# Ledger of designs, part 17: miniprotein binders against p81326

Target 1, 226 residues: p81326
Amino acid sequence: MLHFGGFIMEINHISKILEKEREEYIRNKVEEYLKQGFSKDDAVNKANQSWRTYIGHRIQDVIYNLLKKFLKDSGLKVTTDKALNNRNLPEELDKVKRLIAINYGEYLFLPDADVIVYKVENNDIKIIAIISVKNSFRERRFETTYWKLKLKESPVTSHIKVFLATPDKDNEISYKCPNGKPKKMRIILEYELDGIYFLKEDFEETEKAKHFGKIVEDIIEISKKL
Key: E = the ipSAE of ESMFold2; O = the ipSAE of OpenDDE; V2 = 0.75 times the mean of E and O plus 0.25 times the DockQ between their complexes.

## First folded at step 9 (miniprotein)

Design w52
Fold by ESMFold2-Fast, scan of step 9:
Structure w52 (fold): chain B 226 residues (1-226), chain A 82 residues (1-82)
Amino acid sequence: as target 1 above (226 residues)
Amino acid sequence: SDEELKERIEKLLEEIFRIYELLEKAGNDEAMRRIFLLMLKIWLLQRRLEETGDEELLEEARKLIEEARKIIEELRKLLEEG
C-alpha cells in the first residue's frame, strides 16, 4: 500500500522535532563549553559547529529510515554505503556493492553514496538511485556531481539516478540573486544531477529541484521504468 | 550479547512501526509524534552500538528498550479505547 500523505505528515513532524532538538542541543552545548572556560561568544560558535556535525549524521539516518519504511511496500530496498563497507556482507548486499562500484583502471571503488535504493527481481538486482545527503556545501559542493559523471561513463551504472538531499539552511543552493538568477553552484548541481530534494519549505520548485516529500513517489516511478 | 541486543532492538523497531501505522490510521498526531521520536532515539542508539560496543551504551540501550515498552503499552491502550 502506498501512503504519501503519511510520508509528508511524518516529514512535517520530524522537522518540528528537529527544530526543538536543535534548541535543546545548543543550550546544553553552550553550558558545557562555558564550564570548560570558553567565552560566551566562543561557546556559542563551538556549539553551532557541534550541531552542524550532529545534524548531518542525524539527517542521513532519518532519510535512510524514512525511505526504507515508505519504499518497502513498493518492493524497493534501501541500504547505505556504511552497510556496504561491512566485511561480512550478505550475498544480496555484496551484489549491490559490485553493481555500484566504479572502475579506476587497476582499482575499483565505491561512490560516496549515503543512501542506495535498489530492487530484487527474479533474484537479479537493479540499482535505482543513490542519494547524497549534504547538510552544508562549504568544501565538498561538487562531490556528488563528480560521482554522477563517473557513473555515466559505464553502461553498468549509467542508468543509476543520482540525487542530492539537503536542508540547505544557509540558502547556499536554494537562494536566488536579486535579479532572480540562481547561484552558479545551484545551476551546475541541477544541470548535472538527476534531482535535488530540499528538506525546507521556502524555495521555488523546478522539474529537478523539489520538496523532499516528493522523493518516494519519484523513486517508485523511476523503478517501474527499469 | 551484541547479537541478542541487536535482535531485541530490531523486533522493538518492527513493533514501533506497527504502532505508528495504527496511530496514523486513527489520526492521533500527538501519539504519532511521540512514537516517532522514540524511533529516532532507537535508530541513533543502534548506530552508536554498531560503531563502539561500549558497556555504557549497552546499559543505555536496555533503559531505552524499557522506556519504549512502557510507551508502546500506553499507546496500545489508547488504540483499544478509541
Scores: ipSAE 0.000, ipTM 0.158, lowest interface PAE 16.2, mean pLDDT 77

Design w53
Fold by ESMFold2-Fast, scan of step 9:
Structure w53 (fold): chain B 226 residues (1-226), chain A 82 residues (1-82)
Amino acid sequence: as target 1 above (226 residues)
Amino acid sequence: SDEELKERIEKLLEEIFRIYELLEKAGNDEAMRRIFLLMLKIWELQKRLEETGDEELLEEARKLIEEARKIIEELRKLLEEG
């Protein structure tokens, strides 16, 4: 009964753990770069750049493990694009890969599917959702929307929900119209995607833009309609 | 074996989750936070074990399992008192 409450609590405590992990990571990387002969300012800048790369993978792993744990009792399974790129795939994952692949003539490509949620019923696989995890929006800000639009073109993949999960530390998409000026990226992402889930407290909540704590409940409800 | 160690970690996580649920029902916020932090450490170790069978990592796993057993025993006693 309190399973979703437990999920929200775990997210809140993970956020605190990640902040302490960041402090330790930055401290160690600054020391490392100083020993390599970089100035203090350069060492700090390089350490922050290193952290941005590290945290991207770390958040993806955290999301994968949380979803795997909290969706298991609902008969839902979770995998990653990393797992689908293995040379020797189990039959089940090979089927998952085929059901999310996008056709470009002679080529098949996977979307930006950091985390994939699916179900197995009577040996048939149904893809529920693809979650793209982004810690920053610098250069590839509309990549997730491109993949959503491509998935919509095929009857095989058009039902698949495409979600964005992000801490949005730089407040790039947290608000639609800060200071009266429309934020194009937030508006387009919310319009084209099926949902945006924030791993932070401070953001403009809408029907499609929610705290990450709502994602398990939403995915379970979507799966019941398939 | 690696498979045996992974099974031990999975069973440990199941036990930890049961304790977490009991602590949630008991309303012991401090104990719940402690068990949750332990779960996160074990999840991180579980991920690293999927990537490598490093001897140092195997030793870390054994130590964390022992630490977890001690914490579980302490928290179970708190549940019995309440």
Scores: ipSAE 0.000, ipTM 0.136, lowest interface PAE 17.1, mean pLDDT 78

Design w54
Fold by ESMFold2-Fast, scan of step 9:
Structure w54 (fold): chain B 226 residues (1-226), chain A 82 residues (1-82)
Amino acid sequence: as target 1 above (226 residues)
Amino acid sequence: SDEELKERIEKLLEEIFRIYELLEKAGNDEAMRRIFLLMLKIWELQMRLEETGDEELLEEARKLIEEARKIIEELRKLLEEG
């Protein structure tokens, strides 16, 4: 029996912990910047910028470990783009890297693949999904969409599912529009991507836009068809 | 057993989550900070442990579990005082 109740419970506790972590982090960073001679306003602004960078990495790490933990018993493996950029790459990960790399003539680049799910079947590797983790959409609104479109162009990578995972705390794409129409960014992302998973409670639900708690179940179902 | 150690860590995290909730209701910011930092340490170690069966990490995990049990006991006593 595969029980996702524990996964949902763990996500809820982690979200609560991350909110407390923010308060402590900002407080400590403000003190550090004040000691360096910055004004109060500058210290607060710099602390908030530092938090945005920190939380981005923190959420990616959390998602990576949750997926690794809950997909393990289904025979699925999880890695990160950070791991794939290591110089001393194991054979299996080198093969994963090659199977998601995009060719630009003389150059090969990895897509925005914060978390990668794959399986090893009959000594062959199949990439199941790439998950892009976004804390905010202010500077890189359609980066994930661009990489999805590039992956679709090749028969080697066209089967790979591209998902977006986001807390969307600024309500940039999860906002429930009073007129019944979502924001343009939400419409485009939902249309082009294979799914959006929100790490929040209140948003406009659809077949492709779901609570993050559904991601493990969805990935397992996809893997059975590949 | 590596699997037994992982189960011990999972159960420890569940207990820590419970204590965190109780401390939050009690409004003890200092105790909450302490348990929160402990959660982060255990989470980071759990992440590293899942990557390999490194003997050094297994020993580090055992020591952290012992440290966590002592902190939990201290915080439970603090809650009883309230």
Scores: ipSAE 0.000, ipTM 0.109, lowest interface PAE 18.2, mean pLDDT 75

Design w55
Fold by ESMFold2-Fast, scan of step 9:
Structure w55 (fold): chain B 226 residues (1-226), chain A 82 residues (1-82)
Amino acid sequence: as target 1 above (226 residues)
Amino acid sequence: SDEELKERIEKLLEEIFRIFELLEKAGNDEAMRRIFLLMLKIWELQRRLEETGDEELLEEARKLIEEARKIIEELRKLLEEG
């Protein structure tokens, strides 16, 4: 039987553990950089940059493993763009790669597809969703939107759902219009993407902007319509 | 073999997720922290194996799998005791 409550529990607990461990990680990294001869201010800055990189990779890995675990019983498969960049691809993953690759004349590029959900029926592959994982939005704020728009241009890829998953710790896209001023980034991302899934509790919920705990259920429902 | 080792790591992670869920229901924060830190070590090693396939990493992976099985067994006994 499907048990979505277990999925939500794992997400919430992982988030709490990561928050508790942040201070210890930063403290240890500051000590490491001080031993390397950096000033206290430089050590703190470098430790915070190290945490951002580390936690970004960890969140991506967490999402991949949680989706792989909770979608398996629904006959859905999960892979990553890292796996698709491997030199020796199994036939199935080579087909997945070809079904999401975007043609730029003589070049083929993969979209920003940190996690890819697909199904196999009678040796035919259907790509269900691509999930982009963003810990922060800085210079790459509309990259996911760009890939969504490119995928819409082809009948082969136009059905593929493009989701953004983010803790959004800096509240960059958590609200559409805080204090009466529109947040352009949130408005554009929600408009163009198929969904935004927050790894946090405090955000403006809409039909397209939900807690990450809803993603498994949503993906399963989408797959039934294909 | 490298493929056999990768399969063992995947099965180990599945077992870790199941224990994590049981510890969550039991409300044991200390045990949940231990299993989460173990999971992070395994993910880091899995990433390094995918990047290089270094012989030294294969030895490190076998040692980590043994360490993980001991921790899992300890946590399972803790769950049995309540």
Scores: ipSAE 0.000, ipTM 0.135, lowest interface PAE 17.8, mean pLDDT 77

Design w56
Fold by ESMFold2-Fast, scan of step 9:
Structure w56 (fold): chain B 226 residues (1-226), chain A 82 residues (1-82)
Amino acid sequence: as target 1 above (226 residues)
Amino acid sequence: SDEELKERIEKLLEEIFRIWELLEKAGNDEAMRRIFLLMLKIWELQRRLEETGDEELLEEARKLIEEARKIIEELRKLLEEG
């Protein structure tokens, strides 16, 4: 049995399993909000908003832990932007933070880097990739591209690959318009980013747009060139 | 100790992945959902332990490990019946 093969098979079932839990989650949250005094319409709306946040966190957890598991044997390390915002950072993570931070004059900000892949070589840190995880695109559809363009401006960060990982359940970037053209959002994201990895089977596959199961081998290949 | 507990969680996750693969091969969607949700709880707790080191999380971790062992045993029996 190959670890990479098992990884692909596990990813293929993740979104389907999570969707089966949606109904129970929504029912419980609606009841909770009704008990807090919200109207039925407000309770339903809040429950749906809560689900989107919940599923987003679950997908991030899955992606982080699967990458950590399957990249470890290749000498690659994985962290999160949440870990980098901890007040008591280990020296290694403090170095990672400094290598991805973007300067805005008097201010320093981290990009939208839900998952960060790096390696330690001769006591030096090399950032391989950052992965932005999006369950839906809504108001923040081009946030990942903004951070990619900012990272490209500096010789320190210009080598860092920026990937998007998404189940794209609402088919916002998976399918073509009736005229056969990709949607504008898909065109822009694919053009600007280094890759899009889908947590679903049905999508328009290209050189840059692949099943999530391919991300491990792609990251390992990129790392070997650094 | 914290380090021993983290090692126990890592070994538990390895066992969970093996059970997941067997359940996937058997086509038991309900059992796969159960083991996957357990795995998510363990991953969340593992990440919180790594980020905070909170002693209250150590007790939560011990309880989750005990819960996980019971679920794993139930699922192993289910696999043996096939």
Scores: ipSAE 0.037, ipTM 0.505, lowest interface PAE 6.4, mean pLDDT 79

Design w57
Fold by ESMFold2-Fast, scan of step 9:
Structure w57 (fold): chain B 226 residues (1-226), chain A 82 residues (1-82)
Amino acid sequence: as target 1 above (226 residues)
Amino acid sequence: SDEELKERIEKLLEEIWRIYELLEKAGNDEAMRRIFLLMLKIWELQRRLEETGDEELLEEARKLIEEARKIIEELRKLLEEG
C-alpha cells in the first residue's frame, strides 16, 4: 500500500535536479580548467563538452533504474546493452541477447539499445521494447531509426517496439519552426519509430511523441498484446 | 567480496528509495534533492562496477557506502522530527 506519489511527479523532480546539477557541474569544471591554465573561453567550452558526456550517462542510469522499479510489479524485466556485452553472461541475458541480435550475413550484431524491456513466460523470453537514450543528436540523429528499420526486416525481431527517450534541451526535435511546422528530423523520427518520450515539460504531445511519464503505462499495454 | 558489495549496494538503494518516499510525503524538497543526488552517485558507481570490475572502483564503492550511511542517518533523524 506504499505509494510513491506517482511516476510523473518523480520524472518532473528528476528533471529539476538534473538542471541544477548542470549549473553546479559547469561552475566546478570551469574552475578546474582555469586552474590547469586554460583560457576562460576554452574552460567554458571544455566544461560544456564534459557535461554532455556526464549527463548522457546520468540520463541512461536514471531511465534504466526508473523503468526497472516501475515495471517490476507488472512482471517485466529491464536490462542494458552494456550488460549484454559482458563476457560471463547469465543464461537469461544470453537468451535476451540472441533474440535482439540483427543478422548481417555471416555476422550478428546488437542494435544500439541503451535499455531493453522483456518478459519471461514459461522459460521463454519475449522482447517488448528497446529504448535509445539521446541527450543530443548532432551527427547521429538517425541511428535509432536505422536500428528500427533493421529490426523490422526479421520475423524474430519485427514485433519489438523501438523508442527514443531524450531531454532535448537544445530543442533539436521538440522545437517548431516559426511557421509552426516540426523540423524534418522530428517528422522522420516520429514517423519511423514507435514513440518518442521527452524528459521535458514544454512541448506539444502527439500520439507518438509524449512526456516520458507515459512510458510505463505504454510498455505495460504493449506487453499485454503479445 | 564483489558479490557481497553488489548485494550491499542493492540493499542500500532499497533503503534510500524508502526514505525518498517518506521525504516526498513530508514535502521536504531540499532533503528529497539530497537523497536523490546520492542515488544518482550510487547508480553511476553500480553501472561502472558492472562494466569494468576495477579494484579501484571497489574502494570508491566502500567510501560511497560510508558517505551514504551518514546521509541516511541525518535524513532519518529529520523524518523522526516530523
Scores: ipSAE 0.031, ipTM 0.518, lowest interface PAE 7.0, mean pLDDT 80

Design w6
Fold by ESMFold2-Fast, scan of step 9:
Structure w6 (fold): chain B 226 residues (1-226), chain A 82 residues (1-82)
Amino acid sequence: as target 1 above (226 residues)
Amino acid sequence: SDEELKERIEKLLEEIFRIYELLEKAGNDEAMRRIFLLMLKIWELRRRLEETGDEELLEEARKLIEEARKIIEELRKLLEEG
């Protein structure tokens, strides 16, 4: 399929641009913090933390735009949790929201669904996948897993694939322990989720843990089975 | 119109990727950084347009498209000179 090659090309270009931008961002922020009187070590640490905050939002938007562009020709639509939280929803998005919202008595909460892929067929909406985008796992280690387990409890949502997309720059879930065993977090996330897509090269690839470049092909294949 | 504006944004993104490829081959890190920032701005604006249909965003989009054309023209001249 020709558009898969285009997708991989865009990912490669974006990855290279992001790495160059990171180097320049860090250099400028280190200089700024040094001028403010921070030690060299503190300046470097603060610069890295600043970048992590910045890139987290950017990666989420990048993934949304890439999926929207490359899934369109397959009849698939893409939206975000931000769009679903708008007060005045179009009928189609209102239906999408109802099909993924979890009921807690008087309250409805959306799962951790940064990006949502769905299709419209015969005036019915079918949710294909929910993608949680995480730049870091320090505070929200099992949040995605919690939402996956909640979605499995209902026949309306049990078919929805829940994916994690992450650069995992700190090797929190892609690194093996010295004994060769995967980290506990990696084991649990891979077991409970439908897939993990890494925005990095070096990791142990499995049937469920793949390079991000494969996500479009996988989503299209899943949609054909629904 | 919304449809016409969205089509212009898609054509701009395609042109941006072609220029990025040429800049990558030329090894110009500064120019690649400029085009990366432009691409992110256009992607964020496209996302916001799809979600809200806001009249303010239509004006913001037109301004960004004009800014993008100027940057693209500058980068093309830079590539021709190299």
Scores: ipSAE 0.000, ipTM 0.128, lowest interface PAE 18.1, mean pLDDT 77

Design w7
Fold by ESMFold2-Fast, scan of step 9:
Structure w7 (fold): chain B 226 residues (1-226), chain A 82 residues (1-82)
Amino acid sequence: as target 1 above (226 residues)
Amino acid sequence: SDEELKERIEKLLEEIFRIYELLEKAGNDEAMRRIFLLMLKIWELYRRLEETGDEELLEEARKLIEEARKIIEELRKLLEEG
């Protein structure tokens, strides 16, 4: 049996459940690809590629549903960039989209806002925060900081908090100076963003780098000041 | 007692984890998300109990355990049907 007592004490056990899910997913996909006639090495590679797509959606879904559930009683609403890219938007979401969009001359683009938190007061919409969800940092390490800096350029969007949520399983941004050597990615992300929320137990905690369990209370606190 | 309540929560989370595994294998993403969210809610409450030990939180914990057992029973029936 697994040690369920430690699971109760730490929200980072979400990361452990996702890891167990990974082992089973990979095993099943490898078997599937082997039956299709792929070599063992090709089957393993394809299974790992499939997992990377799958886990991204899983983490985003968990975060979206968690925030929607726990923020509802505080009068806060939650949506996704996927919902905002729907062709037939409800009026409320169309307003949210316009309040978060960034101007590039004759074009408007949405930031990489996997989850968006907003409130409605007297039919007016206030965007509270956007959360970027990253399960890896190999190729897109500063994408979230780019969007934060762009949002700060406009009076309309400069108040919007930009958060990163990540399990960081490869320990790419978990510590600022592992082995005495500064981690550029962690240092820059913490400096430029409004917060980093870890879906794991082991990381260097600061005022801006916290357990994911703190995100609900932090968002509610921010919304009260708006 | 606090110790008795913690033991009940530990056993409940153990049962929740087993149901999560079965729902994942069954491919019921909606039910799996429900059990996952319930687990996070129970963990957060347990963490707050560990930090403060407030009597108000003890009553909230008892209510959540009752709600959780009803959800577990509902999801077990769903697994039996599929």
Scores: ipSAE 0.000, ipTM 0.137, lowest interface PAE 14.6, mean pLDDT 75

Design w8
Fold by ESMFold2-Fast, scan of step 9:
Structure w8 (fold): chain B 226 residues (1-226), chain A 82 residues (1-82)
Amino acid sequence: as target 1 above (226 residues)
Amino acid sequence: SDEELKERIEKLLEEIFRIYELLEKAGNDEAMRRIFLLMLKIWELMRRLEETGDEELLEEARKLIEEARKIIEELRKLLEEG
């Protein structure tokens, strides 16, 4: 069995491994685009854009596996929006999907729930939290906030905690008032969401803005109250 | 020699990342734990190799590469049978 110290150790090592992977990925993608006839400048730009998409996926996968590993001994289960979008859903996952889906007339849509934590108690499923993983905030600034507000409107989903997990490499939401100027995005996200978890060391910590290493303990405490 | 060993370790990390993706899709918790711990060991070794050109670390690296290849082969067989 791994304790919480092991969890923090794994996060630190993964950060270093991902940086190494970045160099190899960019090099290979630049070569690939050059072979397709793109100019050097275009190939570099396309490789960087491809990396942003790739790393977002990798961080989500890492978070999923860490949470799955460290929550299982607490009777908590973890799944992903990718798993819930499979055609042939197991009965348990089909129930999870129905408990987080938001109704838009003739359509049901899943929130921005990259990772979903739930428990099974007396054959009933209780959703504990959904975690949105964001590598950058450039174009979809308040998407996670929108989903939080939608979930809050229904008695079926209003108890579900909505968390944001992010490396925030560009310091877009790491500080509330850098140089005396309020950061609108950080302030709104912290106000509306149940928590922000940073995969980095340098950020302004508050009651709701914490290092990602605290997420496992927080989720376990929330689950005990349900 | 040092550069050749680093290239071998980099190739291993690349293959480990591919196996990691496949195991994740398969949902095998124990296999994911094994590959994860292997990634940590290889990264720690790479860091120490960058700090020193120690002969003992070169021997340790060769053993770890051999161990990693065996683990990767076992995990690939598990994926094929699942």
Scores: ipSAE 0.000, ipTM 0.097, lowest interface PAE 16.9, mean pLDDT 74

Design w9
Fold by ESMFold2-Fast, scan of step 9:
Structure w9 (fold): chain B 226 residues (1-226), chain A 82 residues (1-82)
Amino acid sequence: as target 1 above (226 residues)
Amino acid sequence: SDEELKERIEKLLEEIFRIYELLEKAGNDEAMRRIFLLMLKIWELHRRLEETGDEELLEEARKLIEEARKIIEELRKLLEEG
């Protein structure tokens, strides 16, 4: 039986659940592409490409739901960049959007903020953290770092913590050799960001690079200082 | 001893999660948060145990298991009162 609603079960079994989901997803997508007239090799390749997009959204949804559920009792609220891109925003979310948006002259853009944590006190909004969720680092390695640096330029946003959450299944930033030199990407991300939270067990742990299980306590502690 | 301890921790985590689900259904947010934080603490210790067989860590694990059992008993009594 698969249990969702308990944080430990979701974390302990995330890789196992996602692997079973992957097998079913790939099988169904291969069938779909074969019916469309693609060769077996092309169908398999397209199914794998589709899975990479799907799993990115799936992990974001899991993180959003976990944080929303487990931060609520601490008076913290959670939203997403997709919610903030709605045309008709409630006043509260409109204020959240204004407090994290970056101005580029005639244009206003949201940072890479898949999940946003904030609090409301006396109708005033304080942004606590933004979380960028990355399933893979191949194409968009330093976008989160760019947004961190832009947020630091304004007194309105400079206090906002910028976190990265990742399963890092390809071991692109998870190293286990303490005496070896870390990969350039790991060094840069850890240096510039406020924290990296891994959705996996096997990684080199540091003061800023932790298991995802620590994120709730860390966010609550940060919010108390604001 | 080490393998027995890991088995005890795994069974304890499963029991804690079941209590968490019952507390969630009962709407006891304070108790649910308490058991949730205990789950994270035990799981972090379990992860560290799998990486190293540190003697101090084994003793810490035994103490945490005993503390967890007392908390579980208290929370089960709260569920029975509902």
Scores: ipSAE 0.000, ipTM 0.110, lowest interface PAE 18.2, mean pLDDT 74

## First folded at step 10 (miniprotein)

Design x1 (at its last look DockQ between E and O 0.04; V2 from the best seeds 0.00; counts 0 for: pae E 20.3 > 1.5, pTM E .662 < .8, placed apart)
Fold by OpenDDE base, look of step 10:
Structure x1 (fold): chain B 226 residues (1-226), chain A 82 residues (1-82)
Amino acid sequence: as target 1 above (226 residues)
Amino acid sequence: SDEELKERIEKLLEEIFRIYELLEKAGNDEAMRRIFLLLLKIWELQRRLEETGDEELLEELRKLIEEARKIIEELRKLLEEG
C-alpha cells in the first residue's frame, strides 16, 4: 500500500521545483500584457502578481490531491472552498458548506478553506479539518488565525481543526526564536492554530509544528475521535 | 463523456502512484522526479479545466494523459529488467 512517505522527498523541494517555471511564465505573461496595451513596467508588475497567484494554486493542488489520495482509504473526503462556491451543489457539499459557515448576525460567511476534510457517517457529515495553504506570509499574516478563532466561537464549528500548510520558502515561520529573537508570526500561528505543517526539512519541530508528511496520520486520528 | 474522462484520469493517477512507489523501492530518484512532474501537470490541468470548462484544456489534458501512459510503460519495462 502506497504510504505518504514516498512523496516526502519531492514535497520537501516543491518550491524549488515550481520555481523553475517562473522565468518562462513571467516572460509569457509579460508578452501577453504588452499585447493588451500595458506599459512594460505595468506588464512586469502584473506578471509578477500573476505568478504569485499561480504558484499558490500549484502548491494548493499538491496538498489537495495528496490529501485526497491518502485519506481515501480511511473513508475521508476532501473538497475545497472553490467547489462550494457553485450555485447548484450536491446535497453532500451543501451540507459541508453549511457546517463551516460562520455567523455574522444577519449573514453567514465561509472561512478561507483551501482544503476541507470531512467524513460521512450514517448520512451525517462531520467536518474534521480545514487546511489553509500559504506560500508566503507577506500579506494577511494572521488571516488563518482569525478564521480559527471565529470557528471556535460556535458549538457547531468549534471542533473543526484548522491547519496551516506551507513550504515557508522565505523562512518566515520556520523557527520560533532564531538568534534568540522571538518570531512573532511563528509563535502566534502555532499558539492559535491546531497545527502547522511544513513542506520542507529545515524547520523547528514542535508538538504543533510538524512535517507535512504527518498530516494524514494526524487527520485520521482526529477523525476517529469525532 | 466527462465522466469517462474523469475515470480515465483517476485510473492514470492510480497507476502513477503505483509506479512511484516501485521507483522509490528501486531507488530511481530521476524517474521519481519525472513522474512527480507529470503529476503536477495533470493536477494543474484538472484544476484549470474544472474552473474554466475550456475545451482546449481538455485536449491538452488528453495529450498529457497519453504522454504519461507512455512514460509509465517505459518505466515499468525498466523496473522489470532490473
Scores: ipSAE 0.809, ipTM 0.918, lowest interface PAE 0.5, mean pLDDT 91
Fold by ESMFold2, look of step 10:
Structure x1 (fold): chain B 226 residues (1-226), chain A 82 residues (1-82)
Amino acid sequence: as target 1 above (226 residues)
Amino acid sequence: SDEELKERIEKLLEEIFRIYELLEKAGNDEAMRRIFLLLLKIWELQRRLEETGDEELLEELRKLIEEARKIIEELRKLLEEG
């Protein structure tokens, strides 16, 4: 039987391993782009963008598998936006997809809900939380808060907790007032979201901003109230 | 030397995380449980060694690392062969 302490230790170690992998990944991608005829500057820029995509997907996969494992004994199920985008959805997942969809007139869109936690009660599905995984805030700063606001607009989705999980390697949101200056992005994210979970040790902890290792206990507690 | 052992632990953990994707794709819950339990044992011994400096824990940790490497190799071969 796995202990929550082991979950915390694995998350911290994963962050360190991914940081070591960055240098080799960038080097390999730069060489690949140079072989394709790009200039050195363009190859470096493309390699960095490729890394941001790669690391984001890898972190999402790890988070999914860890949550699936540690929430299973509490009767909670976990799925991903990737699974919901399959062509042939099982009935259960099709219901999950419909329960998180946002209405824009004749169009229905899914929020950016990388990992979804739900439970099944008496053949009905209750969505507990969605976790948005962000490796960087350069080009999608407040996307997660937008989806939280849209989910709040409907009584069908207003109960869904929206969490952000991030390594925040560049310290874009790790502190509220770095150098004595309020960081607008951190302040707004913390205010609007139900929680921010950091995949590292060095950040300013608050009631809503915690180490990712706390997320399992928080989700279980929330599910008991629903 | 504890520096050599620390480096071997770091390489072992890197190997574990690389095989993690293969285990997840295969949906092998038993293998995933084995590797998670192994990680927990390694981290617990590493923490006790750092806290106490007990040289007798070094030999226990070396044995656990060797066991872990054998399990990882077995899992890698099974996942990559038919």
Scores: ipSAE 0.000, ipTM 0.095, lowest interface PAE 20.3, mean pLDDT 76
ESMFold2 (binder alone), look of step 10: mean pLDDT 77; pTM 0.671

